# Designs tried in a protein design chat: VH-VL binders against Protein PARTING DANCERS homolog (PTD). Part 35

Target 1, 248 residues: Protein PARTING DANCERS homolog (PTD), of Oryza sativa subsp. japonica (Rice) (q6l5b5)
Amino acid sequence: MERSTHSTGWTCLPPPPPEPAAPGRGVCAMSTSWRDKQQPSLINFIAAFLAANSYRLNFLSISPDFIFNNGELSVAFIFETNWDCQNEGAVFSRVNMLKRQLKHLYVVVAVPTKEQNESFNRSYHKYGMKLGFPTFVPVTDPEMGFEKIVKIAHALGVCKQQDIISRLKNEREQAVQCTDSFLRVLTSIPGIDNHDANALAQAIGSIEAIAKASKKFILENTDLSTDKAETIVRFFRDPQYYLSPKIN
Key: E = the ipSAE of ESMFold2; O = the ipSAE of OpenDDE; V2 = 0.75 times the mean of E and O plus 0.25 times the DockQ between their complexes.

## First folded at step 20 (VH-VL; framework fv_amivantamab_arm2)

Design v6 (from u1 with light chain Y91F; at its last look DockQ between E and O 0.01; V2 from the best seeds 0.00; counts 0 for: pae O 11.8 > 2, off the site)
Fold by OpenDDE, look of step 20:
Structure v6 (fold): chain C 248 residues (1-248), chain A 119 residues (1-119), chain B 107 residues (1-107)
Amino acid sequence: as target 1 above (248 residues)
Amino acid sequence: QVQLVQSGAEVKKPGASVKVSCETSGYTFTDYGISWVRQAPGHGLEWMGWISAYNGDTNYAQKLQGRVTMTTDTSTSTAYMELRSLRSDDTAVYYCARGDFLSDAFDIWGQGTLVTVSS
Amino acid sequence: DIQMTQSPSSVSASVGDRVTITCRASQGISRWLAWFQHKPGKAPKLLIYYASRLQSGVPSRFSGSGSGTDFTLTISSLQPEDFATYYCQQFNDWPYTFGQGTRLEIK
């Protein structure tokens, strides 16, 4: 009996890796104040990543967190590595100040949890942000955030600004749609709530990965109960489970 | 070549309004902001305000609030500054200036427009 | 508002002299400072931006330094064409503000 592992193909494909920067593409200025607030591991990651992408890193006293200079083109970034749901206004205050001074400003925000993401989305509207100015880029983790920063900086050197904005907007919309779909799928599993779904998302990442995860792995990396873990495994691996009447 | 070309000199009476134009060329208009700066005779440079050519956002000097309006026309790549309720102390050379890509450092200037307010 | 205090208000110098002009901000402005040269009947000319970056086409005898509140413009060897009024300007926060200017005249 060949256990046909029904890989539920709902994998949000990660954005393609940024194209390697041509040698000597530019300079990255990092705010010293921003740096000092970050974990050393993140700074090391950033330094290594920039080096790998042919950016020179300088530390400067600048108002944005990052400024990328690609020839004659400069782009600024606010990088919120830890979204605080209780202090949403702080980021937007800073944005409101800088968006008037900087021509190309992007705001990357790490929102690893659903709660943080929802908070961010609500705040975005609450503080009257105009779509596309500046461009907001929510991400799941700081490392991904920085990768996106580099990607944006690189793309800006190649593409027209409006094209970039449109692209980023579309990417964001897709990401949100993907997240919503992900949560819908997981919460459709009997006994799995939003908390459980978020825990799985954080620990494992994709529906495909969850579908392949062992019961043991789920239990070791999440706070899900044994029953819930078993239900998840059965949902994705047991064909008989699909044939069972949907207990609404 | 990047250029900012301003409208010609103006003579106005007190209480009147003046509208100065700044036609830009040689670059993508919406990528930069335009600031207006004036210099009265015997005085230094005074920042009047700023407008984003991208989204139309403005910031005006408090002293000029209510009297100044800055606008842009993306179709003609032209910025405008209107000053109302003119006074004798508004007599000055008025400059438009482009902000650089990163900020509003004024890297390119118009040639200036003399506005004379006299009775 | 951020006040920019420029010193001196005027300076007399000879060709070949080293000239230094200072600008102090009432609060920290990081490096969001520019220096301009202004001659009568001409538009102001950007010399230095971001406190120390030389604008394209500006002679290397001009240099800028400083960060935070204290800034300096230096002309290493004064040339005849350098006699003008010089202004510092902050663009850290609204409203943008200029120093009162420094008139550089021939001794």
Scores: ipSAE 0.000, ipTM 0.529, lowest interface PAE 11.8, mean pLDDT 84
Fold by ESMFold2, look of step 20:
Structure v6 (fold): chain C 248 residues (1-248), chain A 119 residues (1-119), chain B 107 residues (1-107)
Amino acid sequence: as target 1 above (248 residues)
Amino acid sequence: QVQLVQSGAEVKKPGASVKVSCETSGYTFTDYGISWVRQAPGHGLEWMGWISAYNGDTNYAQKLQGRVTMTTDTSTSTAYMELRSLRSDDTAVYYCARGDFLSDAFDIWGQGTLVTVSS
Amino acid sequence: DIQMTQSPSSVSASVGDRVTITCRASQGISRWLAWFQHKPGKAPKLLIYYASRLQSGVPSRFSGSGSGTDFTLTISSLQPEDFATYYCQQFNDWPYTFGQGTRLEIK
């Protein structure tokens, strides 16, 4: 495609493009079977909260209770909205099954009463601690629990994006540092300026290749003078060269 | 008993780096996150960033982005905060604090580490 | 960044007094707010989380309320150990910002 050039003069401005829609955070899939077991007020809260946080909500037949897709990252949740003190093992059995199929799984458990919190803690020590994965997140009520689910999904997406950006920045910085260090080594040779160093880089390449190059090879492949070519060869081959002070 | 024990006070010159450690005990290190908070003399508390002890994910305050690195060592249950290119306004007491996975509501704090940056 | 503004900046009060400290967020933070007590030479201490939940081991004279943008910390009957600086902190979005603090001093 052709590179487009935009004009910004104040007297002849082109019409502004339509403002882009604000980017959403992603897509939330809610299990239909989980939804159908919940009080409608909780489902209404969840839908409103997702909309306020720019998530699109889909109702799907899925094995976990929620899946969040934030671009390249998919994270799943089991959401126990009211801990059942008399059926503790069922939750951990389901977790054990799903963890084998999912790389990113979190379990959020609402424990609104003291009895439920104590029951969860005993059950976690009995069943959950030995799992090592996934992370269990106890919360005081279902609304807090869903807000936490969204916070976890968003945080993981933010961290993934920052990791990608950091990798790209490190690759660019490494390239810049490599160029700078190359020039510093070559220009440390008496009589070699930046132009000479660039000519050597272009024609010969690495410092190792330059160190091995003959005077004849340098003269044939660069615009360097015979004196400069001799200085380069001597610099890399004469152990006394490094000990001799330069004159002026 | 849950404890967060930080490394001792440090004196640094402008342009140097400092690395503060936060050794944890009495709980499962990977179940919680660690945040770092500082307080300059005569000022309030300032959140610096967070690290997940579970997977090493981080988020740093924008003011410090590019100068701070937070890490963990699961084998010693220790979190670290390194602040580079120190300036005089980095003189502060530095705290590590435990919260939940995202480091919400810091329930346990280290004793603090005074870092002094002076010419 | 979400700015947190505390009011007042300082309070002079006597033992037995009721004290209210307010915290206002620059945008809605639901109930993702905590209150901390900070005394010189000690680490901050969590008092209240999720706007109104009392941390275990904290005396019942401390209470919190609010949601959205406006929050309060109330101490129903001051004790000598309550003289300290109090901070709110939002946990809704990174960065997790603090209020500027409220110094509670002996009248």
Scores: ipSAE 0.501, ipTM 0.781, lowest interface PAE 2.5, mean pLDDT 83
ESMFold2 (binder alone), look of step 20: mean pLDDT 92; pTM 0.936

## First folded at step 22 (VH-VL; framework fv_amivantamab_arm2)

Design w1 (from u1 with light chain N92Y; at its last look DockQ between E and O 0.52; V2 from the best seeds 0.00; counts 0 for: pae E 2.5 > 2)
Fold by OpenDDE, look of step 22:
Parts: sequence; C-alpha cells; structure tokens
Structure w1 (fold): chain C 248 residues (1-248), chain A 119 residues (1-119), chain B 107 residues (1-107)
Amino acid sequence: as target 1 above (248 residues)
Amino acid sequence: QVQLVQSGAEVKKPGASVKVSCETSGYTFTDYGISWVRQAPGHGLEWMGWISAYNGDTNYAQKLQGRVTMTTDTSTSTAYMELRSLRSDDTAVYYCARGDFLSDAFDIWGQGTLVTVSS
Amino acid sequence: DIQMTQSPSSVSASVGDRVTITCRASQGISRWLAWFQHKPGKAPKLLIYYASRLQSGVPSRFSGSGSGTDFTLTISSLQPEDFATYYCQQYYDWPYTFGQGTRLEIK
C-alpha cells in the first residue's frame, strides 16, 4: 500500500503588492560634497527625516547643498551647519554665484552662539545682500535648520501647485464664459440656432470677425443657408446690435 | 512697534461678500506671511489660509476653497481677506496674524474683526 | 488633515497651582507646534513656538515640551492673569490646524 505523499505545494501567494507608497512629496538632492563635510549623525537624521516625510533622497554632485523638487518647482538651499566667523566671505561668494543661476535660493545658516549670530548679521550687511533674494534663514541648530528647509520646500511646492490649479480653473471658467457669451450673441440673431453658432465659431472664431465677414465667406466656410448668412450680415450692420454686446 | 490693525466690524446678509483689511506696521511687510484665523461664537480658532507678502503665494483651507481670496498690497503694507457667499456660520471674529515666511509662527495678531452674517 | 486634540477641554485651578495641558497630533509633526493664550475680546497671544521655545516677553512660568505627536504646555505657578483659553497649533503641514482649546478657569 504505497502511501502517495501528496506534496501539497504551498503556492506561496506573491506578497500583496506593496501598498502604493503614499505619493512622494518629492525628491531631495543632497550634495555629496556637503554630505562628506557633515557629521554622520546629522546625515542619518536628515535621511530619516526625509523618509518620514515621503521624500526620496538622492546624492548628487550639485552646486547647492540641497535641491528639492516638488513637482514643477525646484528650490535650492545653501546650508551652513556651522557658521565660521573667520570665513564669511566664502559663504557669500558661493551665494553670489548661485543666486545668479537659481531662481529659488535659500541660505540656511546655523548660528548657535551670540558671536556667530552677530558675525552673520555683520557679514550680511557687509556684503550688501538685497532683502529677499536670496532669503537667509538663521537657525540655532542644524536639525532645526534642516526641518525648516523641508518645510520651506514643501510649502513652496504646495503653493505653486495651488496657483497652477487656480489659474487653470480660472482660465477654464473664462473660456466657458466666453463661449457662452459668444453663443448667446449669435443665437440672438433670428433664425440662428446653436448649430449655426457653433459652425460660425469654428469657421471664423470671433464675433468681431463674424461681423466683418462677407456673405460669400460665410457660405464658403460654413454649412449655413444663404438666408441665414444674409441675416447674419444684415444683423451686424445694425449699429444698435453692434453696440449692444460689449464683449468685455 | 510691530502692529497689525484690522478694519472695523461688518454686518452682512447671506450670500454677500466681506473684505477685511489688515494694515501692518513696524516691520518689513514682505518678510512675513499673513495668516487669517477666525473664531465663531462658542467655537475654537480656525485657520482660514495664508498668503506670502513676498511672492503672493497662498494656501487656503479646503473648507473655504473657492469662497476665500487673500491678497496683499505692498505699497500700503496691507493684507486683505475676502470671503464670498457668506453664510450664517461665517459669523465670527476674524484675525490676521503675522507668520514668519519661513517659520510660520503667528507671533503678532490683529485686534480682530467681527463679521456678522444675518438675514 | 492633521488633527490636534487637547486635553483637558477645561481645567479648574487656583493661583499658585501647576497646570499642565496636553496636545496630541494625529501624525508626527516634529516640533512644529505652537501654544497660544486667548482671552475674550483680545487677540490670541503666542506663548510657545517650535514646541519648547518661549516667545519673547512671555513669562518663564510658561514652558513647552514634546516632539512628534505628544506635546505639553506647563504653567509652573498659575497667576491671576493666566486664566484664559489655551490652544495648540500645528504648522507642520497645510492646512494649519488648532486644537479645540483648553479653558483654564479659577477654582
């Protein structure tokens, strides 16, 4: 009696596809040169912080210390983790170089001591930095500094997105309003229906152009009847009609 | 001295719009953002939105999206908040607050503007 | 949205008492938390920013602590002028959100 050991092949169900990673907030590029100058503890902190905030961290050979890309917006950062009172010029030289190349530049400087803070303030004036460009952000410690960097990058990204969305929405609304107004004007002409109005819109494109269009042109470029074309031409020759639709 | 001075109390009907001003002084206007916060009677503080006086960027509370518009006038160092399509539940004291453009801590507040929406 | 939950909703205390108010965030907000004092008919006043930093001009009896999700405001010795409503606020991410408030009343 040969016991046929039915090897129940446990078909290892493939692990459920990883839950779609929360849509990444963006990408953070860190300068390799900057990284190499920092304490490992700070780098670890930054890495953990970025991960926790859904940023992908890449190490790149870039001129800024950080570049954050949140969709369509790239923001660059200079991050001085320890202000050197004896080497102020180097920082500002770098700032002057990068501000010419970058539209969005922030300079975060850690000035934990009173002396460093005073040095920074003096240097800021000495080198004639214009208010607002780039934006300087003094901080008391590097961790706070980096958190501010992330906050700035995120805030700017979100704001930019909202601006774009708002603009698009407004443009759409305006387009719709214009179309509606256009149709309303044309269909106010006796015998002109929505089809006719749309045909005219497609063929000629504006009320002004329609008003100037010859009967022949309308007939050649639309499917309107001769009677309708004549009606349109007559209608737009009426000064009262021409003055009425202030298409603002 | 840093100050935020808001416009006076408003009484509006439902469906109307209100525009509150916040005049700032004592600091560089473009260095800070302005947030608007409101408090309805018997309720807590509610953040409405934020505007950068530097670049005009805005962020609005979702609840108010489409009804609220924040603007700034750098020439007068004044921030504005317009709320449209007013409802009874929009009755509140409205505050402007200075938030650092970078830190976003509301360190200075306006005195508040009472907006009453009544039929 | 990040929800901020304060505890307690109200507290009765006497002058000289130590008072502690807690605020919990629905998600980690690092240290991007502020505490405000609000009195009727007055504008809110910033007390603490970045979880533990005392705002200029605020008495040292006020202190803040915490990071991540749990935060605490402490008044070491309550003064008569401290009776008010207190709010925590996160400014970690949009939209900024307040706690529901804690009313501090005289016992």
Scores: ipSAE 0.705, ipTM 0.845, lowest interface PAE 0.9, mean pLDDT 89
Fold by ESMFold2, look of step 22:
Structure w1 (fold): chain C 248 residues (1-248), chain A 119 residues (1-119), chain B 107 residues (1-107)
Amino acid sequence: as target 1 above (248 residues)
Amino acid sequence: QVQLVQSGAEVKKPGASVKVSCETSGYTFTDYGISWVRQAPGHGLEWMGWISAYNGDTNYAQKLQGRVTMTTDTSTSTAYMELRSLRSDDTAVYYCARGDFLSDAFDIWGQGTLVTVSS
Amino acid sequence: DIQMTQSPSSVSASVGDRVTITCRASQGISRWLAWFQHKPGKAPKLLIYYASRLQSGVPSRFSGSGSGTDFTLTISSLQPEDFATYYCQQYYDWPYTFGQGTRLEIK
């Protein structure tokens, strides 16, 4: 039988871990062109670290070196694993291009020697990067650098998730308050219960629209009885309706 | 060079609020987050939360959620921590410290602010 | 939350002694562990970060080791100024947490 073979990092990497029983931290996309320039030992470290932190790893053709998706937040990274000042122009050109396209961009730079750290600091000042964006994160080795990338991605995802939860709670609280007021008005109509009020809201909508609706329209668009539809129409159009009890 | 200077001691009654300031100098304020840590008498250190000086994002310790608010003022390079509905067990020294997920560990601390909550 | 457990809770020791303090994390934190020295009336002082890296200005008699869940702070030859409370702290993930502290007292 024919054995499929192609030159990818997949065959030299450890097996992926089992899918977690609960949702993990997210997904990490690694640039294939970045991967192909790295020592296999670093790629193996990265794969193992992502698995241990419940990130799924995908290899994709992407412009930054990494993109992390944690919740509804996407964070991009440029990862220079060994700083070389002779390449500074290419690095900062790429940073300038990507910062215009990406809201969340970080640049992690490994500067393992004092000379590289000094070189990086000179290049950083030369290129006049704006305060705090994109954030540059110098580290002493590539493994520390990647762990920092994951910490950054996770922390930003946590902040985004908390912000979303807060907005949803506010929106639900406002909706409940609005709905409760609506229900109080409609159920004040004799014979109209919560089911009837919800049916009117879903089919017709606002109090103003219900007040203008014909009996025919109410009957066609809700499950309300003829009696209930008549009561609603009269309630909004006859201010004397309940001064004269119905004689059956 | 780099320093964090906190506001002075406070004495409060139960149910009141306290707001502690942390003025920073000697570095670019928006490059680092600020964490708040407290120590009650006879107890260890307790992390209270963090705020980004860049965009105001926060993360609070769960037991303080709903009672604590952290803010920053970039024009004065100052961070603030407000603790509401004070109880006697909130008596502690409150520290601000420079550090977050971007930086290494908490390397620079304020001098501390004693907050006493008593009847 | 990642729980940090220190041992021992207290140590009585003499100047010149070697002191070892252990810290355990309830889950793996790689090397994202710091050690602090805290004296009454003063702010905590960072000694060690990233498990084993000595902070600038800290004497070389302090050293740290460990990775994963088990970490150690060692003072190779105790000096009079070293009597204090020592805390480990993980900064791997929020909420950041401290060990309960180890009080190092003069014998």
Scores: ipSAE 0.519, ipTM 0.801, lowest interface PAE 2.5, mean pLDDT 84
ESMFold2 (binder alone), look of step 22: mean pLDDT 92; pTM 0.938

Design w2 (from u1 with heavy chain S52N; at its last look DockQ between E and O 0.43; V2 from the best seeds 0.00; counts 0 for: pae E 6.5 > 2)
Fold by ESMFold2, look of step 22:
Structure w2 (fold): chain C 248 residues (1-248), chain A 119 residues (1-119), chain B 107 residues (1-107)
Amino acid sequence: as target 1 above (248 residues)
Amino acid sequence: QVQLVQSGAEVKKPGASVKVSCETSGYTFTDYGISWVRQAPGHGLEWMGWINAYNGDTNYAQKLQGRVTMTTDTSTSTAYMELRSLRSDDTAVYYCARGDFLSDAFDIWGQGTLVTVSS
Amino acid sequence: DIQMTQSPSSVSASVGDRVTITCRASQGISRWLAWFQHKPGKAPKLLIYYASRLQSGVPSRFSGSGSGTDFTLTISSLQPEDFATYYCQQYNDWPYTFGQGTRLEIK
């Protein structure tokens, strides 16, 4: 019967992966310079929408218009709330500058009229068509635009969280296989069963430490019998048992 | 003009795999996501999953998790959907659709690809 | 998963009639709802997005309304080409989900 208890002090087991964070939780930073240019009604909408989606809102001096932090993922946004047909190149110039500094960047552009949409499309083909990065997201109005910003940030956080959890599970599975190798080495010692091997791991740790342990130390720190302790000491120190395997 | 052109009809045996292509044109491929939607005969529409054409992130319907893989080839502006371990109830018309830039509706659809799974 | 329930399952109507189709979400989806028209042998066609926005090229007799959980598609004066199956679809959260469809038939 395999014991379910394991040693936490001297094993190669990584900790289990964390539980995923709840969707919509995190911090949103809004640029103070961007905020100060907007109608108060839009800022009130944004604050209410962020609160409804469990985001803490901070006003900061930052280069993009928004940064969302969902755990370890940081996503930046440029938010043009009303496309200016007469200042078309300024947005793309700013995008080209910021993309060098930002790993995750999206550009959301409100184009409420046909004229603005046409102007944006022409400007995109002129300045941005060769880019592929960052993603541009045209929307019909600023409220729709901000809802899209939050949905993009949330979706990217969900994808990243799932990827982190998958990586941690793979690391744990590899560490469990290392632990199995540890048990196979120790149980190859005559008279040493899985219980004894786990007791040695809990009390002493690595195979190198066990190989160096005295009979007295083993008896004082484990429930092993005098005969078993002597067998372990002889196994690692008898000239016929020259090799001392390591786990670490 | 914006177009999504899918590969031709397929006939497969149970247990086989199918890979449907969706070649896009008339827009910047990496600015939009691609979703896959299917319709079995006599049934409604079923969303299968989504892929971000820029970074390759995916989200699959739970029912299909483990059997479906969605990929893109940016150099050819083409999306792919592979469905493995086919069963008879996978017989359907499979559509690719542009949209869901994490929030967009499916505004442009491919013509559909009939996949028939028969023993 | 967000369940989308359409009502009715089918409608029998004449050219010129006003037709309404409803769609209910199992939880709030704000206005992230689309309506599609689907005819046999053709790809689905987007009619309405963001609950009430008319897609480019769609006739003005189509309109959508609603927010939260309750949504309506209205065809103000039915035309012969409008006989099809109509689907609502939420795109608020993954997985995206469709209603079961409403078949609009001639009587």
Scores: ipSAE 0.125, ipTM 0.584, lowest interface PAE 6.5, mean pLDDT 81
Fold by OpenDDE, look of step 22:
Structure w2 (fold): chain C 248 residues (1-248), chain A 119 residues (1-119), chain B 107 residues (1-107)
Amino acid sequence: as target 1 above (248 residues)
Amino acid sequence: QVQLVQSGAEVKKPGASVKVSCETSGYTFTDYGISWVRQAPGHGLEWMGWINAYNGDTNYAQKLQGRVTMTTDTSTSTAYMELRSLRSDDTAVYYCARGDFLSDAFDIWGQGTLVTVSS
Amino acid sequence: DIQMTQSPSSVSASVGDRVTITCRASQGISRWLAWFQHKPGKAPKLLIYYASRLQSGVPSRFSGSGSGTDFTLTISSLQPEDFATYYCQQYNDWPYTFGQGTRLEIK
């Protein structure tokens, strides 16, 4: 009695496809030179924090200490983790250099002591920093500073996206309105249908241009009949039509 | 010394509007945001909204959306909060406060403005 | 919206007592939490910011701890002037939200 050992082939169900990684909020580029000057504990904190907030961390040779890319927006950061009261000029030299090159620049400075804070404030005035650009963010500790950096970067990214979306929406709406107005004007001409209007739009592009177009030009560039072309030319030569706000 | 000084108490009827001012001094006005917080009798603190004194950006509590408007006047270093369509439940002490996440919370507060809404 | 839940809603204590107030956020807020003291007829006063940073001029008997969702305010030795209502507040995300408050009363 040969016991046929039915090898139940456990078909290893392929691991469920990794849940689509929450769309990454963006990319953080960290300066290698900045990194090398920091305590490992801070770097670890930053890495963990970025990961937790869906940022990809890259180490690059960049002039700023950080660059955050959230879609189409890049935001640069200078991050002074230990304010040196004796070397304040170096920081501001760097700021002056980078502010000329970058549209979005923030300077985060850790000033945990009163002395450092006072030094920073004096320096800020001494070097004639203009209000508003770049934005300086004094903080009590580097961890707080970095969290603020991330919040700033994120907020700006979101704002930019909203602005773009709004602009696009407005552009679309305007385009639609213009098209509709264009069609309405042309189709108001007796004998001109939507097809004719579209043909004219494609061939000539504007009501003003159509109004100036010769019969010959219309016939050469559209499939309109001779009668329709003549009607159009006549219509636009009518002073009542020409003065109508519908042309604007 | 950094100070926030608010306008005086107001008594309004339902449906009316109130505008509270918050005059600031002792610091660069545009460096900080201003938040408005209210406390109704017997209730806790309620955040109403925030305005960036630098660029005028605002964020309002959803509950007050459409009824509240926050503004600033940089020339006078003054923040304003207007609340429209007043109701009895809008009776509260209203506070302005300096600060946001960039400035490490609400560190300076106005003295408060009592707004009473009664028929 | 991030909900902030304080515990307890009220506490009775004596001068010299250690008092602990907790605040829980409905979602992670990192350390963007502040504690306020509020007395009747006065403006709220900032005690702690960024979960554990003591505001300038605030006595050292006040301390804050926590991160993420759970936070604690501690008064190491209660003084007569400390009887008030205390509020936690998150400023991590819009809208900013307060806890319901903890009333600290004299026993």
Scores: ipSAE 0.800, ipTM 0.892, lowest interface PAE 0.7, mean pLDDT 89
ESMFold2 (binder alone), look of step 22: mean pLDDT 92; pTM 0.935

